VH-VL binders against q9lj97. Designs and how they scored, part 9

Target 1, 262 residues: q9lj97
Amino acid sequence: MSQEEQPKRPQEPVTYGDVFEVSGELADKPIAPEDANMMQAAETRVFGHTQKGGAAAVMQSAATANKRGGFVHPGDTTDLAAERGVTVAQTDVPGARVTTEFVGGQVVGQYVEPRPVATAAAMEAEVVGLSLQSAITIGEALEATVQTAGNKPVDQSDAAAIQAAEVRACGTNVIAPGGIAASAQSAANHNATIDRDEDKIKLIDVLAGATGKLAADKAVTRQDAEGVVSAELRNNPNLSTHPGGVAASITAAARLNERADI
Key: E = the ipSAE of ESMFold2; O = the ipSAE of OpenDDE; V2 = 0.75 times the mean of E and O plus 0.25 times the DockQ between their complexes.

## First folded at step 2 (VH-VL)

Design T06 (framework fv_traxivitug)
Fold by ESMFold2-Fast, scan of step 2:
Structure T06 (fold): chain C 262 residues (1-262), chain A 121 residues (1-121), chain B 107 residues (1-107)
Amino acid sequence: as target 1 above (262 residues)
Amino acid sequence: QVQLVESGGTLVQPGGSLRLSCAASGFTFSSYWMTWVRQAPGKGLEWVANIKQDGSEKYYVDSVRGRFTISRDNAKNSLFLQMNSLRPEDTAVYFCARGDYYGSENYFDYWGQGTLVTVSS
Amino acid sequence: QSVLTQPPSVSVAPGKTARITCGGDNIGSKSVHWYQQKPGQAPILVVYDDSDRPSGIPERFSGSNSGNTATLTISRVEAGDEADYYCQVWDSSSDHVFGGGTKVTVL
């Protein structure tokens, strides 16, 4: 009867700044369905299909979440996407083909495809160099969660995901006493004793300023995302992750960072 | 316990169509990405297609794009692969496999026994 | 599109150690997973995220991944370990990529 397996509805829209390294007016805009459709069309033109983990996939997921939350409607397009376009451009450089994805003139994705060259070392160095331009850190991904799920009450699955994220960011096997993971675990334990959702500690109370609260930080890798997703999933009684939650934000960051790590 | 059971594999003429099914049990099917992986006789494993929990995202290997369609029915705990314009090269055992929440980007922890599709004239 | 290179076969005596390599450009930056497949059976996950084991997989199975080579190590090999082994990664351009497989023969 109750949709007990359904994740809680997001309180905040997923904006461009939540999932991409963008600035200015675009960063504050909720990702709209037509923006995502335009990127999907552009990727299909360039790649022959929508790239898994590319900007179109990230934007479609965000736009779907925003529609479910009531923040955007079918057919909506952001003003910047309508005025300046959604484009995908390919540039050939020595040892690689670089595909750059733009919304409103700002980079939302960059894909590096190594080309056969005389030396493997030269090709590897070039790919590594390019991958750093759009790297999102674990702390930044955790802060992005504040925008997509900041008003979500902290539960045990959130605490487990945050613990996995801190351990990976700091390169340790234990969480810091009084750190962000310890705060999340404390919040989850407290919330388990509270009846009314309005009175519970929220993700924003734990994750705001995460980059400054972590003892160390690093660019999100695929392996980091897998660990965080597994932690959140295994500690959720419904065996699911929250849309726009910690695992979703870390995964989006890993996908964008993975564009140059093939 | 987690169980995945494929069905539908049979002998089909080139250019024909076939629909494979995978029945899932022992877990919350709607919480996982699902994948089809195939294996030609005497050859290795080849990823074919994957589908997000709610069916909103679908991805295919280049050689089957436009010919195969992956779908799911979460109310029936079932995964499907509609195969059109079949070629002899599509002859393989087709496995159904489970990922995690973003499992198509990770690993496959449970596999079905497979169903054999033979495309021959 | 990525390609993962595995040796076609590895022979090992009972009680010794088998090492199966998986070569790929910058594979050390990816998570590598390993599957065991016995004749006529479905694959079974034996190592995930480079070095983690699923419940029920013996400690004899271990993994490593650095630079351009990932390795599955099977210590104290038993006759029952004879199988084909596949490595697998996710790649943004190719989605899931499997290695060609390595037949491990226990002689």
Scores: ipSAE 0.000, ipTM 0.390, lowest interface PAE 19.0, mean pLDDT 79

Design T07 (framework fv_traxivitug; at its last look DockQ between E and O 0.02; V2 from the best seeds 0.00; counts 0 for: pae E 16.7 > 2, placed apart)
Fold by OpenDDE, look of step 3:
Structure T07 (fold): chain C 262 residues (1-262), chain A 119 residues (1-119), chain B 107 residues (1-107)
Amino acid sequence: as target 1 above (262 residues)
Amino acid sequence: QVQLVESGGTLVQPGGSLRLSCAASGFTFSNYWMTWVRQAPGKGLEWVANINQDGSEKYYVDSVRGRFTISRDNAKNSLFLQMNSLRPEDTAVYFCAREFYDSYGMDVWGQGTLVTVSS
Amino acid sequence: QSVLTQPPSVSVAPGKTARITCGGDNIGSKSVHWYQQKPGQAPILVVYYDSDRPSGIPERFSGSNSGNTATLTISRVEAGDEADYYCQVWDSSTYVVFGGGTKVTVL
C-alpha cells in the first residue's frame, strides 16, 4: 500500500470535552486507553456489565480514535484519571437509585433507576399488591447532589440554583436567614475571596441534611427543574449546568417522579 | 507498486553467520520503520527486530539480542539482518515488513526467505 | 509478559460468520492488529488499530477490542477466507507480540 492508500490519521484528538459535559483541565485532555479500561472495570463492578452507550463505551471509542491518530499510546492514562481515579458510585434515594460515573472527580455519566420506597403506606400497599412509590422531594434531590458534586466549591451558579430550589420548595421568594439559600450565597461570596480550591466551602458543607434545613418541601416537578436549571445557567458565565450538580440533581428527580406517575 | 523482496536465506551450520537483505521499492523507504518477522516451520509469527527511519533506534526480541543486528541503507532502499552464532531454533522463514504510521503494525510484507540452521 | 491467546482453530460454514478471539490482560488498552496468512504466502494486514480496515480488504472483515478480548469477525465467509489469522499488539516490556494464530477452516 502506498502512503496515499493508507487511511487518513485523525487530525485532532478526541478530548473529554468533545464527548462529555466536563470543564477545566479535563475537558482538553485526550481520552486515554487506560482511562477507558478503568471506566469499563468500574461499570462492570457496579452493573455487572458495561452499559451500552455508556461512558465506558464512549471512552473506548474515543481512545481508539486517539490511538489511530497517534495522540495516545497503549498503556497511557490521563493524569487526572490517574490521580483522582475513575469511579462509578451508586446512591439510593427515596424512590430511586442514582448511579454516577466520574473521571478525575468530574461527572461523565449519570443513571437513575426507579426503586420502590418502603414507606408505611407502601407496606400496606404491598399487602394489597399496590406498590406506592414516594415522589422525590427537592430536599432529597439537593442532598443527593452531595454524592455527585459534594466536593465542588460553591460558586454563584450553585448559589443561584440552590436559591431557586428553596423558593420552589417553600413556595415563597423570601430567602430565610440561615436557610440553605442564604448559606449557599454566603459560601459563594466567601469562596470568591479564596485563591485555593482546597480552602473553599464545598457543596457538601451547604447541602448536607438539606431536607431538614428547608422550611417546607415538595415533590420535584418538571417546572421546578426548569426553574432551577434556568437559575444555574443564568449565573454561570459558561451558560452551562454542572454535571451532577444542583440543577442536574433536581432534573433527575423530576424525571423520576414523572416516570412514577407521581 | 509497493514491494519488499527478501534474499540471503540458505542452509548454515550451527554457530555460523548469515546476512539477510530486503530490497524495498514503490515507496519512500526512509520514511518508514522496518521490521523483521520470522516463522519457524509449522509455527506462528515471531517478531525479531525493528529499526527506525534513520537507524538510530533498534529493538530486538530477547532470544536474538547480541547475536543479530538489524541495519538499513536508505540510499539503496535496503534493510539488513546480520545473524551471528546461529542456532537450530533460528530456523525459519524470515519476512521483511514495513511498519505503518508511527509504529507497531506491518502493512507491507515480503514473501520471505528461508534460513535453515542444521548440522 | 503480554501473552496473546487465540483458539487454535475455528470452523465455519460458507456464508456464515467466523469470530476469532484474541485474549490478553487489558488488551482493550492496546492497539490490536490482525493478519491473514495463507499457506506458503506472506501475512496480509486485514484489520489495524482494533477496527480499521486497510484499503482493498473486504467489508466482511471487522474488528473490535474491549476489556480482555479482541475479536476479528469475518462475515459471509467464503472459501478464500480459509487461512491462519494472527493478532498482534505492542507492549512496553515485550515489544511486538503475536498471538499463536488461529486456523480458520471453511467447511
Scores: ipSAE 0.019, ipTM 0.547, lowest interface PAE 6.6, mean pLDDT 86
Fold by ESMFold2, look of step 3:
Structure T07 (fold): chain C 262 residues (1-262), chain A 119 residues (1-119), chain B 107 residues (1-107)
Amino acid sequence: as target 1 above (262 residues)
Amino acid sequence: QVQLVESGGTLVQPGGSLRLSCAASGFTFSNYWMTWVRQAPGKGLEWVANINQDGSEKYYVDSVRGRFTISRDNAKNSLFLQMNSLRPEDTAVYFCAREFYDSYGMDVWGQGTLVTVSS
Amino acid sequence: QSVLTQPPSVSVAPGKTARITCGGDNIGSKSVHWYQQKPGQAPILVVYYDSDRPSGIPERFSGSNSGNTATLTISRVEAGDEADYYCQVWDSSTYVVFGGGTKVTVL
């Protein structure tokens, strides 16, 4: 059979700028297979499934073309996706739920879902003082830890639990620069060199105002609680979680949300 | 593409030792917990061990605790399983797997390496 | 400590629905992952976090988890779905726990 019947390789890479309205260094980067995998995981966490025609699907198609053209290798990740993350975040606004998808800190997709029920629920909640205030977010659960363990020195298990919580709230598998997880890791590393607990950085120093420090937030689910518990437990030499700590607060929030049928 | 390739499986006498390797490529290896899962011929999957990102935490199924050691070298993108005091019931295909996030779920698997313990 | 109970086999006609159960005490409070394994191959993840699908897994694979039972449902079964299926959870005493596996046969 003739070679002319075989598909030809693409002649140039498919970049983020070719498929998304992004700028700067990211616009010239070829879309890499691990970038697409990270976006798929982030979309699945937020929506419970991948979005047809969404950012993950577009990235997967582009990464496949780039592999066939020899422009990327299996498992490649762009520096910007590895350093700054791939995230999917949801925000509720009056009348809508907005989902925003990020690569390297730049928006690659945005979905607006009308939410008339939230307006009706907000009116009913104001009348009876209930319902909407029962949904506890990851940020709120992290702030609740200040009340139950704020004086605890930050250690590596706390940093791991906070990282797991932030990843789930923001939909990324990479520690965001300037986030709470980055601060917690820095605090844990600093504290490892300090002998006196009084001189150590405490959970209150990292978690106070957590809701305002997170790039995105969401209601705590059972799966979020399992992930945070797992992270705290795995990274504690005593193979236990801290009573009243990060994992405990997230677990309590998940249980309260389940009782409220959320 | 993301890939895990196991090596080191062979025939070993009972009481012997063997070291399995898993070469990872196509992802940032140091961001993930890694896992060994085994499957005896004709049997189901059995978790063996896992290890966190920097190797500071390691967990084992009871039947191998004290005999097997999981380790990793993040500079070389490699996972290892040192298997000592091998028994006939350790005969299995050993899979290397990547855990995604902190889920204990495994989204990437190698093709496995066969360990046979027999005299 | 924890035991996940799966039926050893399920037979299903092409185009029909297969339901594979995974029984465990209060398994509904845990995240359940499901794997497909064809003969001579490594497992692949088909459902995670009870009901999520990895990229490339068709929508006819779905999952649910409540009470003492998690269920993998394969709608519109095809010949290519014939495989062994394993459920998996985390347990604090034995860490990662797999079910015994269910062989799905497509008639």
Scores: ipSAE 0.000, ipTM 0.414, lowest interface PAE 16.7, mean pLDDT 79
Fold by ESMFold2-Fast, scan of step 2:
Structure T07 (fold): chain C 262 residues (1-262), chain A 119 residues (1-119), chain B 107 residues (1-107)
Amino acid sequence: as target 1 above (262 residues)
Amino acid sequence: QVQLVESGGTLVQPGGSLRLSCAASGFTFSNYWMTWVRQAPGKGLEWVANINQDGSEKYYVDSVRGRFTISRDNAKNSLFLQMNSLRPEDTAVYFCAREFYDSYGMDVWGQGTLVTVSS
Amino acid sequence: QSVLTQPPSVSVAPGKTARITCGGDNIGSKSVHWYQQKPGQAPILVVYYDSDRPSGIPERFSGSNSGNTATLTISRVEAGDEADYYCQVWDSSTYVVFGGGTKVTVL
């Protein structure tokens, strides 16, 4: 291989610490093919399919890059994954279902499935015999991100994911002036010049009231989630999505909407 | 109104160098990932390189890595591809394209510029 | 790893349905985009994110993607649909990958 312009992704093995928020010995380990296969099997067992932009997809991509670079071989498994396992667990909490993905006992992915909250409108609909069940919209999923990652400083990955969400919601290829995506991009640009995290603009500052800031809205589909995940992933130097972030919330909403139809 | 126009394609001897340019108009150039895609005569499309909004991330197909350099000048709404150590296999029409809202898909394409590498 | 297989050619009669396949390992977990290229012209995007259509693309064009095969379907084929069609995915290890292309001939 030769030296080339890839400032954020050097020619080295892709380790767990490069793509996930993990620590200790696991962070330094190159992601191996069987680790990825185990996560894919676990996600399929829990969800019935592999989640787009989930830990399995990220791990498969990393393992493929590592095989191509000669850092790992087909059939390899990291010692920590073999010894302590690759697991996916679901827990119900008030207002949400949380799915957490682990490698070697450390979190590598987390999905929050927001549950519709009873509102005055929903209660009124029930009184007149209307259904309380409705699909989660893109705006609602963006607002749900405030609960899971509201204190996160806005970065370019967040801005890209929000841009993808807005154009998907509106059916356009152009973001609205003064809209939520424009606000997110402005926040990311501002935050790039700020040293202290406490002084940065947070996701809550951008996503609060997201449904009212979108020119149009629609039920989240799997294809919407794929676009949002792709946008967040490609704008993150570690080729990962933030657990509980925009892509995670949109993915959870798509999953719940898909399940509700069957 | 959204438009991409390539220029710079010409006949070059093997081992030579060439710089392609792409002029963008009708959209906010700095908000988009941009890409170069090539097509050899009678062959299919082959992705060459892409670059993010501020130029901090660049990716290349293996066959051109170390020989080609993608760059952009957002103040001039321009994308560039510097091609060094050219080989006969690099003979192709080179297309400039805009990647739509971070999907790695290309929604706006230029007309292409022909690069011929031959002695 | 990321290699996309398309049939080299497909022949279809006017008014009938053409199906162009794009094969790849676990391609159903990726987002597939489709392009149409007529002789001497730049490609144009006809389907993105598996099944979405850009503004201006007729409803006769549709897409699907599951398992190891993505499919572009052109219903009620017209003479003007004669072109080369390419599928495309993104992969973190190989980046942007195009299929080899399928020449659709009407008649």
Scores: ipSAE 0.020, ipTM 0.523, lowest interface PAE 8.0, mean pLDDT 81
ESMFold2 (binder alone), look of step 3: mean pLDDT 92; pTM 0.944

Design T08 (framework fv_traxivitug)
Fold by ESMFold2-Fast, scan of step 2:
Structure T08 (fold): chain C 262 residues (1-262), chain A 120 residues (1-120), chain B 107 residues (1-107)
Amino acid sequence: as target 1 above (262 residues)
Amino acid sequence: QVQLVESGGTLVQPGGSLRLSCAASGFTFSNYWMTWVRQAPGKGLEWVANINQDGSEKYYVDSVRGRFTISRDNAKNSLFLQMNSLRPEDTAVYFCAKGLYRSWYGMDVWGQGTLVTVSS
Amino acid sequence: QSVLTQPPSVSVAPGKTARITCGGDNIGSKSVHWYQQKPGQAPILVVYYDSDRPSGIPERFSGSNSGNTATLTISRVEAGDEADYYCQVWDSSTYVVFGGGTKVTVL
């Protein structure tokens, strides 16, 4: 057995299997820039725009990270994506339109859009249903932190909370190279060498545009909030969370998502 | 050929400081996460700190927060642990370990360890 | 999981099978690594990513992980397998977590 060769390396390319529930040959392939461009084009043709937190956004983020790491080059296309394509399909069902996204024949995204049904009573019920707000995502909660604590210098507790948030959003056990958590850790380390708070890197510098910087996103759950709170607490010298900080924002999102469930 | 050698462990008084070193050879040091793990006499393994390839990401166990600093010098193939405000409960054998490929927490190569004793 | 529970000790006769469990809430969704440590020596990785073996580790060592329990299985146990065994995971809140260790005694 040739296990003296390291089978896996930290900071390797982001593969399809790292961010999507795919299997086989596709799972081991680095996400390439043209794969992401094809999905973005397909989403734009179907939705009229690129879906926030959708497969195109995830693939663009992954391909950008892979380009930064030197694992792929502009214009590269995964063989399976080139051969079998990047497809977006729609199915109309009573009360909804379901859109499914595929790469190489495997599902990488699915969206449900509420639609009015044919009868007047059913249409009224669906219109009431459409008034329910969408769940708040981890990326959206991180962006909300900019409003409540954007001018706070990034410290170790912030970096830990952001790392927990990214790991939970992406469902991975490894921080993305050049990702938001890596940036937060770098900021916290840099700030430890700076004397004046005014000269330190702030949370707004790290968290602005967080939804677009995460490789994947998800609706905030109570378990997500517990993980992020624990990370912030454990990395604060006083064993506390910052009011209006990352943990507070994620907790608020989890509570709001629970109240939105009817 | 892959080898990690720790050094710097000694007897230190409570409140004192100590810097541990780990010399790496036989692999491309800059490509791997590196870890410090400790073991108190007669006790189990306790992770202390991790550091990524370029030193931009660092993680610590709660009990050493603000007191220990992990760092690396890729040009010298060396890993360091600066220990400040040492306490008797920091007494342990400190192991340097190389990250498993594509893992920041798995350790496939370990050094022999260096003993740090904190007492009066 | 912030805590991994291992039995403190396991006794096994030579040639029989030893099973060492590592309990943690939803541990089956995590990747588990296993280490062997003999007195006065550094730990050695014996199983990684639930079930893979490093070069040089006998096929007698195997692992599994599902639900709330990961298991290290040592088949056809030899006297030289007597050691402490530790499981290990990554947790987003507490980072690297080791189990308390299990002392395997070959009687």
Scores: ipSAE 0.000, ipTM 0.385, lowest interface PAE 19.3, mean pLDDT 79

Design T09 (framework fv_traxivitug)
Fold by ESMFold2-Fast, scan of step 2:
Structure T09 (fold): chain C 262 residues (1-262), chain A 121 residues (1-121), chain B 107 residues (1-107)
Amino acid sequence: as target 1 above (262 residues)
Amino acid sequence: QVQLVESGGTLVQPGGSLRLSCAASGFTFSSYWMTWVRQAPGKGLEWVANIKQDGSEKYYVDSVRGRFTISRDNAKNSLFLQMNSLRPEDTAVYFCARVKYSGRYPYFDYWGQGTLVTVSS
Amino acid sequence: QSVLTQPPSVSVAPGKTARITCGGDNIGSKSVHWYQQKPGQAPILVVYDDSDRPSGIPERFSGSNSGNTATLTISRVEAGDEADYYCQVWDSSSDHVFGGGTKVTVL
């Protein structure tokens, strides 16, 4: 990379749009201390530490500058971060590990780590390579969730995300009787009455073989990902998405599909 | 080979002025941010000032703002620090250094040998 | 404010490992850089971006950065490693901040 310019010392607030590729109302908001703390906590939860060059590091620096400039106060949170949350999602898809960072439902960071293929599976690497040349479908993204969150008990946020995924895959607002969304909703309702996590229905019980359980399937688009993320966020008491969950897998698939077209 | 050579350090009385120079060679000087870092006798390193490649942006530590001015002459591969209203606490070895901006966090990959400024009556 | 805390001194026997810490609030979210300074000489960059080494710096020098503590580790210490070591970070309000320095003595 060419020599980069040093960031300018703030004489006015550092906003989300100054440091991230975000749009709308979020772009004009000064980065607040609690937003940065939420991102740091999310990165530590997913990685065991804050990510180098990640959103938390950028946000902490910006929030500190904004506090000293008098633009924000300790404990302040932007409205969008308070309403829609700050999340970090990590998803394994064929050939890659994708980590996506969100504020208010908008992406502020994404990191793709190619996964090495074992020597014993060298012949299967050709098949994996071919699948990466084809668009990842909604059903395939749902199956990928089994790898990252298969043992998670199904809750209402998972059921809402799966329903959004199915209606987008099929192009209708009617879920299939006995289909994947119906199974997820049933599992969430059943789990709400169960005290022991070990006895609850898990995501693997619902999402295994998802591609075969959908009446129709399609390549994941950014609009599909936005719909699924929104559904999961609105149905979670903490207004956040689960790391490695349904929304994370659909989002990762959308990004990989965009790269495959270039 | 990258080289930075400071000059101009001398004994000066409180309230006086002094101009430091740094001669750069072995790299494309106009492509890098440059910095001054000082070190008081027996003390640690303290950043003083930064300047952008084209001289359009300049930043200072609070204690010298309004008294010191950083500048550069890219045609001569030279960096300068004009020091006015000098105080005894400005006594230090002054280093120039090249700023490397790799990703989001700048660091100093090459340093000059330093020039000693003593502010005393 | 970004304040970096280093121990004033560390003593280590030749061939052993020296560890120099740099403490700061949530320093793991920033990149930490390390400089070596021998008496009467200019500082030299020994580690940048937490763990990367410039060409010419021996593999005995390594770094890590997590949570509230960054660490410079010098393995198989040699007499020539005796020096002052400084950590450094950047932020948009303070610009560059150095730790107070650690004197490493090889006994």
Scores: ipSAE 0.000, ipTM 0.378, lowest interface PAE 20.2, mean pLDDT 81

Design T10 (framework fv_traxivitug)
Fold by ESMFold2-Fast, scan of step 2:
Structure T10 (fold): chain C 262 residues (1-262), chain A 121 residues (1-121), chain B 107 residues (1-107)
Amino acid sequence: as target 1 above (262 residues)
Amino acid sequence: QVQLVESGGTLVQPGGSLRLSCAASGFTFSNYWMTWVRQAPGKGLEWVANINQDGSEKYYVDSVRGRFTISRDNAKNSLFLQMNSLRPEDTAVYFCARYSYGPLYYGMDVWGQGTLVTVSS
Amino acid sequence: QSVLTQPPSVSVAPGKTARITCGGDNIGSKSVHWYQQKPGQAPILVVYYDSDRPSGIPERFSGSNSGNTATLTISRVEAGDEADYYCQVWDSSTYVVFGGGTKVTVL
């Protein structure tokens, strides 16, 4: 009643574009409380703690201000964050470890950590792979999922997303009998019969060493990301992807590669 | 500039077959999900089939599954719909359309003019 | 399994507001897109992702989506807005689903 009589506050919502270098639909969205919670969880999985001055801290501050201003409510999640995920991915490149934070497939944070000099054999192997170093591959994106969701029990949506990723990486319409996709399907089927989460096969059990287990690999494209997202979403009864999961990691990789290419 | 043009619609006997084509121009066809949507005379829009950028994923409405096949030739900027075992209820104007991003995030932002398929004796 | 229900028709006077509803179980969890179709023409996307407008679509067109109902709102209606309007969602089980359509008549 009295609310109708109060003048509208001059405060505007804090949007993604206000605090991050993002574009399109995401830039205009008010930062929501669950977006911030998902980023905090992702940073904790990757860093073991919330990164100081990182995206999670910025998003928590913005979401709190937006709640105070009445622009968002507790429990709200931005549709783009729910559909494309909130992801923190680590990629090892020669001489550095790059950690990239994504919301809805767009970069909101990036950190570069210098790495020690590799052994002669490892260095030689890395030099041979130079053509893949400038772009994140499907195998590398799958390995990044270990860091953001490694302890998640494998379910049917994960298995479908991994299958889509493998067929795209290998350029074939059939999965390898002993490959990652077959392993993920086996894990999902096994887990469906298990009651205790701690006894279930986890994503780390399937995706660790993914780059070495794929018959072929390629740089992640927007087309690859859309296919993987569709597969995960189609096989989830709630029409959602897991924050920091396979689809989120592949989407993050595609976005980073797209920015680097042009 | 950006354009989709359907062709191939004609009168077909029940049980017959027909292939529809859609020619794309003015954009990088291989980057987009494509779809076929039909509309029976005086009725509403009904989705028929989706195909992803490289043709590795295909989706169909239940009523056409096993009878219709969606395909694409990216080198020729062309989308196809092979229709087999046609029924009178398949009579409709068939549109091809492009998704602006992907089928779960964005709508169909570019449409062709449609091609009429009549299934009758 | 999704079924989208739209009213068959909506009548509105010029300059007034038309509201077209799209009903579906838990539709608020899905992204809703809206299309305008004039007689003898192909559909045109007027609202996507619940509430966003493509370039070239007037600000008079707006959308919302929550719970079991999505709504397309056309404010300050003009004679040229007379058309059939369709809502559309993606569903994991049935894929692309269109509503039955609403004929907007501007009298």
Scores: ipSAE 0.000, ipTM 0.392, lowest interface PAE 19.5, mean pLDDT 79

